# VHH binders against q9p7d3, part 5

Target 1, 295 residues: q9p7d3
Amino acid sequence: MSVITQAQEIPTVAANPDFNYEGDPIIIQLCDRDTVFELSRDQLLGLPESILMCLFPRGLLLDYEIQECQLTQRPLIFQTADFDPSLLQYILNYFQMAENRTANDEIALSPPPPSFPGKCGIILLKEDIEFFILPPISPTTNIAIEVSPNDLLKLKQRVAQRLLQQKKIFDCLHLENSTSEGSAEKNLVRMLCYSGFHEDDEWKRRIQEPHRACITSVTLTNLDFSADQGPVSDPEYFPVYHKLLLFWQKPARKCWWDSSTSITYNGIEFATWVRRVWTLELAVLGANTYETAAV

## First folded at step 13 (VHH)

Design U5
Fold by ESMFold2, fold request of step 15:
Structure U5 (fold): chain B 295 residues (1-295), chain A 125 residues (1-125)
Amino acid sequence: as target 1 above (295 residues)
Amino acid sequence: QVQLQESGGGLVQPGGSLRLSCAASGFRFSDYVMNWVRQAPEKGLEWVSTISWYGGSTSYKDSVKGRFTVSRDNAKNTLYLQMNSLKPEDAAQYYCAASYWEYPDYSLPEEYDYRGQGTQVTVSS
């Protein structure tokens, strides 16, 4: 069958592959809320596309900006969009440790297969929750009851704390049925557990966003190649990393609604609706720059 | 067993209209991003439009934007494509396709989990 053609979207942070910055690495400062992060050009370009989209939702012409700062003798400092600095710190630390291993690790216990396009893979799983509290309909007036702003704040705080305490990544999928729909969620968990997750994994970071009824969670894990044994051990063998390469620099989203929960406040039961979005992406370190197209 | 059955194709004059339907079964329709893809004679498959799980987000190939409208009815497990102001370049076999994930673009055939048998749209003058 012929290949489906849709123009590939351009990267959020655009780089010019013709530019080679000789000498010391170009150092960039990012201002995220009131926290300043320092990283190299290559470290910025190596971050997952989904994270770059959060930091620069309008895009960034990185090499153009570097050249303009050099021409005008201005410091190379960018303000990001609103993103939790603790999440960014976790991500930067994780990638720094992975870069140190790929630069200095001559002996790997589970090296990537030759067809993998780099030295290691890092799987990003991100959860974005938005929740809603619905006042009940009064049986006497047939309209929603009014809730004071102070009571609404307390309700939101209680719902948020309950959601924050649900720390296990996969518990939200309710893997109790065997329909084809339940089979899809089971296949998702199976793919992730073959790739380096464990069924009882907890979110490495899980935070409530300031001033919003939103919870953001992030986990990074190393892509595990030890489960890829080849055709001789399984006649229908399909290496898991081939499935994950679909997500390389192409963050994929999945959305679920959960309307089955409620909260009781002052003797009144309020329905809660939870919109959960997962973002899945693969980052590859040590990939050559000519295997991905640049704008 | 998963089934995607397209219908509504036919012969139309340039400038005419057609409404395509795709009936889905065997999977939870509302969990899937739905796409329309087309294949002209002796050409590869071409992405046409995408609609998110609940219809809140739609996208279109530039050449059909403003002329085509994608919609879905999750209660009926049905995907639709309203095609107006049809041109000879629109003549193709039209397929509906389902993706578990919403991707930023659909440049790889592995990104579709299910695809129907298609319905033929012919535009002749």
Scores: ipSAE 0.592, ipTM 0.819, lowest interface PAE 1.2, mean pLDDT 83
Fold by OpenDDE, last read:
Structure U5 (fold): chain B 295 residues (1-295), chain A 125 residues (1-125)
Amino acid sequence: as target 1 above (295 residues)
Amino acid sequence: QVQLQESGGGLVQPGGSLRLSCAASGFRFSDYVMNWVRQAPEKGLEWVSTISWYGGSTSYKDSVKGRFTVSRDNAKNTLYLQMNSLKPEDAAQYYCAASYWEYPDYSLPEEYDYRGQGTQVTVSS
């Protein structure tokens, strides 16, 4: 199979020549924007697939590059795609902590998934928001009112700020609607709560993407079914458990539009459309692929 | 009550065309990724096509690419599959399936939240 060398991102930070990628475990350097992260090979590969896809949308031949580095003594740093370093740091820290707990024989999963005995499961919930501001239409001319670029920027900023202030994960699902139409969302929340989330949980990280009308949010939790009713008392326990397993290294997405929001600026009301994309994934510590495949 | 009702199946000659429809009810149609799956005799359930919530993205099994077209009308709560240039190997029971989540790949029946009763497609000379 011709190793199609996928084009790697050009590093923005010079690789440390003293970093030889030798040892056990192998420690690697990641460059995200202008931030360098150090983590083990296994830690990187243990990250959620969805995150890996964000970091390395072109794929990653990790072992190949490492081997090449070892052979040639060429300095190596793995350049990620554009990803907020604070998000990455949060994720890395979380996984590191989870790994440490596991190493110290601390029970991270109760009970451990039958499919992954002795392994720790981590649920990733990510939200990607893209929002749009629509100019108002003049009732007299039926033409969109011109908004200056500066005003538009301010509007976007205001919308972003509003969204950033919406920290509760499940608020956007409008669960207060008791109609049958809300059943899917209720089920979603239920499932997530079984996985370790709480109804009043907040995004652990929520950031605006630079110079974009986009907001990215991430929350991680340990898969813990013991936090709720437990397997004996809830007939949905096992079904939910199995459903969660469907997300193992298989990031699932949910997309919907929220058009119920408007913003008033200088007495003018602007319609705002918010596209929300949730990504849900189960990652299992120690159960990873050797290579990050191209998306 | 959730219902997915497929229609449009039938007997066609090789090279012929069929248009399948799936009428959905009992759930908010736009909240679900819609899928077509099929099961041929003595074969397992296989994924055929997926269309995203608002129709912005579609995917197809390689064997049906260029021949099948999935579409949806959220206003009508209806999923469609236009099948052109039908081949004998396309003969199967075709099911409409709804998934709350979009998966990178569909390999398990559990990835579908709802599935219809199916409509039979037969391709024979």
Scores: ipSAE 0.858, ipTM 0.947, lowest interface PAE 0.4, mean pLDDT 88

## First folded at step 17 (VHH)

Design Y2
Fold by OpenDDE, look of step 17:
Structure Y2 (fold): chain B 295 residues (1-295), chain A 125 residues (1-125)
Amino acid sequence: as target 1 above (295 residues)
Amino acid sequence: QVQLVESGGGMVQPGGSLRLSCAASGFRFSDYVMNWVRRAPGKGPEWVSTISYYGGSTSYADSVKGRFTISRDNAKNTLYLQMNSLKPEDTALYYCAASYWEYPDYSFPEEYDYWGQGTQVTVSS
């Protein structure tokens, strides 16, 4: 299997900046599998870019569609790509709650500093796992052992089950093997923990994709500004939230392979390869989209 | 200690070719997206090219697309930039830079975690 990391093109959600809608919010119906979600135009546009890319991999001309619907007096219905409805519901609920809090000035314990471009920051961390099972090589024939499709399915299911039981976000980084305090993984954990995560945090949603050897996990958290109050006296101090601003509507990805997992089936050991892709993105509520250029 | 050491720069005539190398040490090379960034005299840094962790994806600035080729050898911890059809406007200090994350665009210096010292490329008749 070719270890190819493919960069996915970021679809553009085109919004007409000149589109001024005066009146009741435009309600959009999203059809995701067998579930219909209702949300406003602004709610849809406020979703993380990475999620929008998942929902609309070909992009979305939202304003154009709105105009067309208005002209034709048709309901505004969009069909999404294949995306787990439970994940989407989780995300929508989270953002709805955050918006409500922001609107009510209930932004809780850690107000954003003046340099922050909005009233609230939400960090999205997503993991996509793709796992592969390698057939064992017969020691006698030096040929790969044939596995029936049914057995392969069972094997995949077993692997999936194991992965689903791995609920802690940071366990996969194998920090115990890192001898250097300055390791990239430790720095990553530090950054995230300074931003609102905790070392023992679990994925809020973790699901197996239908009919695929894939696991998708998502956790949202509010950006915590209180965790990183460096010494005011250090002119070189770079607050963590500044770094996170790099991810504002710009989802970054981290990809690596994990080969530490093996499974035994009917007395035969199967090697597994797991490709992990993390997506990190910052969403900012209460910000003008034009201020993203200032980072 | 993390080190990125560029080499292969020099003076070349327009239309000529150079091959830059960047030797990486002090970190797990395959854990980083590798980049070339250049800085021309009197100008700010300009992103040139990026290659993903395992070389499966490459990207180029429009200014160098079709002329430059980025590659990496993870076994050797080395990044390469083949530069063909060089132009005077390619004159710059070329930096090797490592990014832990893969970004949609590399417009900000903060997107790079490690930098080399650079190697000078001069294209002149």
Scores: ipSAE 0.852, ipTM 0.938, lowest interface PAE 0.5, mean pLDDT 88
Fold by ESMFold2, fold request of step 20:
Structure Y2 (fold): chain B 295 residues (1-295), chain A 125 residues (1-125)
Amino acid sequence: as target 1 above (295 residues)
Amino acid sequence: QVQLVESGGGMVQPGGSLRLSCAASGFRFSDYVMNWVRRAPGKGPEWVSTISYYGGSTSYADSVKGRFTISRDNAKNTLYLQMNSLKPEDTALYYCAASYWEYPDYSFPEEYDYWGQGTQVTVSS
């Protein structure tokens, strides 16, 4: 089947590949809440698109801003949207370590096959939770019971703590409840485990957002080419990195509701509803940054 | 077995309306983003509209925005496309298609997991 005609989304951070800045690397400061991060232009452009969308939801014309700051001799400093600095630090550190490995031509687990478009792949999996507490309906009044603001705050704190303790990445998919051998959730977990995840993996970072009933979790992992054989005796196997390339520069999202959690407070059981959003993206380091004649 | 079956196509005069339906079976409908894609005579496929897993978000191609409305009923495993103010340029074979992931755009065929057989819409006098 042919390519399907659709207007494509433009990159969140726009840069002009024709601009070549002489001298020392262009250094950018990002202000994320009360924390300042320093990175190069290339380091910023190398972050996953899904993360750039979180930092700059209205976009950023990066090279335009660089040139305006150079003309006015102002520091290159940008205010990000509200994003947890500990998550950003984890991501920046991970990419810096990966950049160092590729610059030194180190082999991670196994070298990528020649058909892979770069030197290494990094898989981003992110979970965003928003949770809601529903007061039960009184059997005598047929309306929701009233909850004081202080009690509601305590309920939210207890639900958040319980959700934070659910650290295993795949537990929220409830694989034990699925009896189908080909369930979509089982296929997703299988794909990720063939790519470098382990079924018992925990989120590398899992935090509650300040002043919100929201939890954000992030894990980065190296794409593992050595496990790219698939199930034993499967004649229809395709290398897993081919499936992951669909997510290269095109973060994919899943959203679903989970109502399996409840909380008891002052003898009353409160239902909770959890909206989960997963974001999956592949980053490729050491890809060709310019079109070149191959043959 | 996964099945997507479109219906509701036909011939209509310019300015008229049609409502397309797509009945889904063999998979959990609410686990999929649903799409309409059309192929006009002599042309390649064109993305028309997308609706999120529970209907909270919709998007449309510029050529149909304001005239077409996508909707879904997860209890009935059914996708709909209400097509108003039809133009001759809307003449096409209309497919429903399912995607496990929500993508920023749906320009690659591999981003669609399941396809229907299509229903013909013809707009002419």
Scores: ipSAE 0.613, ipTM 0.838, lowest interface PAE 1.2, mean pLDDT 84
Fold by OpenDDE, fold request of step 20:
Structure Y2 (fold): chain B 295 residues (1-295), chain A 125 residues (1-125)
Amino acid sequence: as target 1 above (295 residues)
Amino acid sequence: QVQLVESGGGMVQPGGSLRLSCAASGFRFSDYVMNWVRRAPGKGPEWVSTISYYGGSTSYADSVKGRFTISRDNAKNTLYLQMNSLKPEDTALYYCAASYWEYPDYSFPEEYDYWGQGTQVTVSS
């Protein structure tokens, strides 16, 4: 692959590759809202970049902080940005389970990516929704109808509830309306399904952000290319894993607007606009960009 | 058929300006992040600039920051690159490229889904 010259982004959590700690594993406490999470240095570094970006939007000099804490005999505690603790718990648990499987040589259950033999690949798909309710227009006056703040709140709540009930990941892509097999949306679904997702997969976590017209959803899956089979003679066939590798420790985002949602309240139909942002990232347990730079 | 057609290139003197255009067709323009990539003689491709789906965010290579401005008109399916204060080092074939995904950085050709044929920009005295 020919490299396009661009400045590399600095990792959100910076670590010293020469950092060597002998002894008991370094335990880090993450304070997220009212919840404290404990994880090792390696576990923290192994989290998806997209998640780290959410937790530490200003970045973190991890090893520096560790050293400082050791020198000052302070506990190793980091305050995260506002992130739903249930999401974080899900993510941490998933990675922990994956680590355990790897440690027990159960890698056969999760095939490694071709470029990372013997390692476990995990795909993160995250959705961030922000929705807006548009004021209705009076058909008689052609003027926007005033909506009380209380009513607006109720409307937002109703819309949020509807969105929360939408559990299937791919429903929002409205594939049924696609007239072309080669549509971008179909290709997206195909790519993801060839990578480990299933067409009927649901969001494993889907939550409304407190006091916001926002919904965050996350699903993790093990990398699985078993479905990525096609005739070699098919010029349209491209191994999906090549594309997926582009997302390794490099979260990509897809943003689009969905105006297909409406809500009726007190006999009035309100149009809703939903902005969806998908984040896709590939994480590989036991592999970091520093180790693979040689590959 | 997907098409990206660049225009607006030419020869200019150092310090001059050019405005490149890229006309897109055959796909939903707003579904793609749009990019400019250039290739100078004897060099590899260099990322120049990116604009998000709806124009809300833009990014530039350090080499062109402050001099180039990327913009898009989704209603016209057109991408633009305003190039000011052009330097000889800006001499290159400039490509318009579309990406379905927005990446933190663009390091690989595979991060682009569609490419134009390019338009030549030559900055010389």
Scores: ipSAE 0.854, ipTM 0.943, lowest interface PAE 0.4, mean pLDDT 89
Fold by ESMFold2, look of step 17:
Structure Y2 (fold): chain B 295 residues (1-295), chain A 125 residues (1-125)
Amino acid sequence: as target 1 above (295 residues)
Amino acid sequence: QVQLVESGGGMVQPGGSLRLSCAASGFRFSDYVMNWVRRAPGKGPEWVSTISYYGGSTSYADSVKGRFTISRDNAKNTLYLQMNSLKPEDTALYYCAASYWEYPDYSFPEEYDYWGQGTQVTVSS
């Protein structure tokens, strides 16, 4: 079947592969709130597209900016959009450690099959929560009850703490209520567990964003090729990492609303609505190694 | 089990309007991003429009922007495409398609989980 015609999205951080910066690596400073991060051009370009979209929602013409800074002798410093610095540090450290293992040609516990386009894969799963508190309708006035600003703040804080305590990644899918073995939620969890997740995994980072009713959670894990124990003799069996390649450089989102929780405050029960957005992306390290062999 | 059934196709004059519907069953409709894809005679499939899980975000191919409006009614498990100012080049078989994930683009058939059988739209003088 042929591909479906659609204009392709360009990368958030655009770079020119023809540029050769002689000498030491180009070092970039990112200002993220009160934290300054130093990274190389290659480290910035190696971040998952979904993270680059968070840092530079309007895009970045990286090599144009490098050239402009060199012509004007300005420091190479960029202000990011509002992104939690502890999350960025976790991501940068994870990719640095993975790059070090790949550069040292360390043998993995589950080496990639020849059909995989690189030396290792890293799966990014990210959850963005926005929550809302809905006052009940008063039976006396037939309109929503009025809540003072101070009470609303206390309600929001209590909801946020409850959501932060929900540490298990897959609990929000409510799989135990599913009657279908082939449900989309079960298939998602199966795909991830055959890729290196475990059903009781917890978010590695889970942070309430400052000044907003929002929670961001991130987990990075190594793609584990041995976790897929499908029947090797079945010619129709498709290893799960083939499905994950659909997410390579193309982060995908899943959005849903969850109204399964409520909170009681001063004898009044408030419904809560939680909007969840999952982002799934595959990063592939060492992919360009095969491309350089043809030079 | 899973079923997507398009309807509302037909013949219209250039400049006319038509409204396509897609009835969904056998899956939880609100869990899926919904798409319209069309196939003109002698051509490959072309993505037309996408609507997010609850209708908060929509996108359109440049060739139809401003003329077509995608919408969904999750209570009725139905997807719609309002087509205004129709042109002869809009003549195609229009498919309803569902995707579990919201991708940045929907250029590969594997990104669509379910397909309808299509409804014919013909714009002719």
Scores: ipSAE 0.617, ipTM 0.829, lowest interface PAE 1.2, mean pLDDT 84

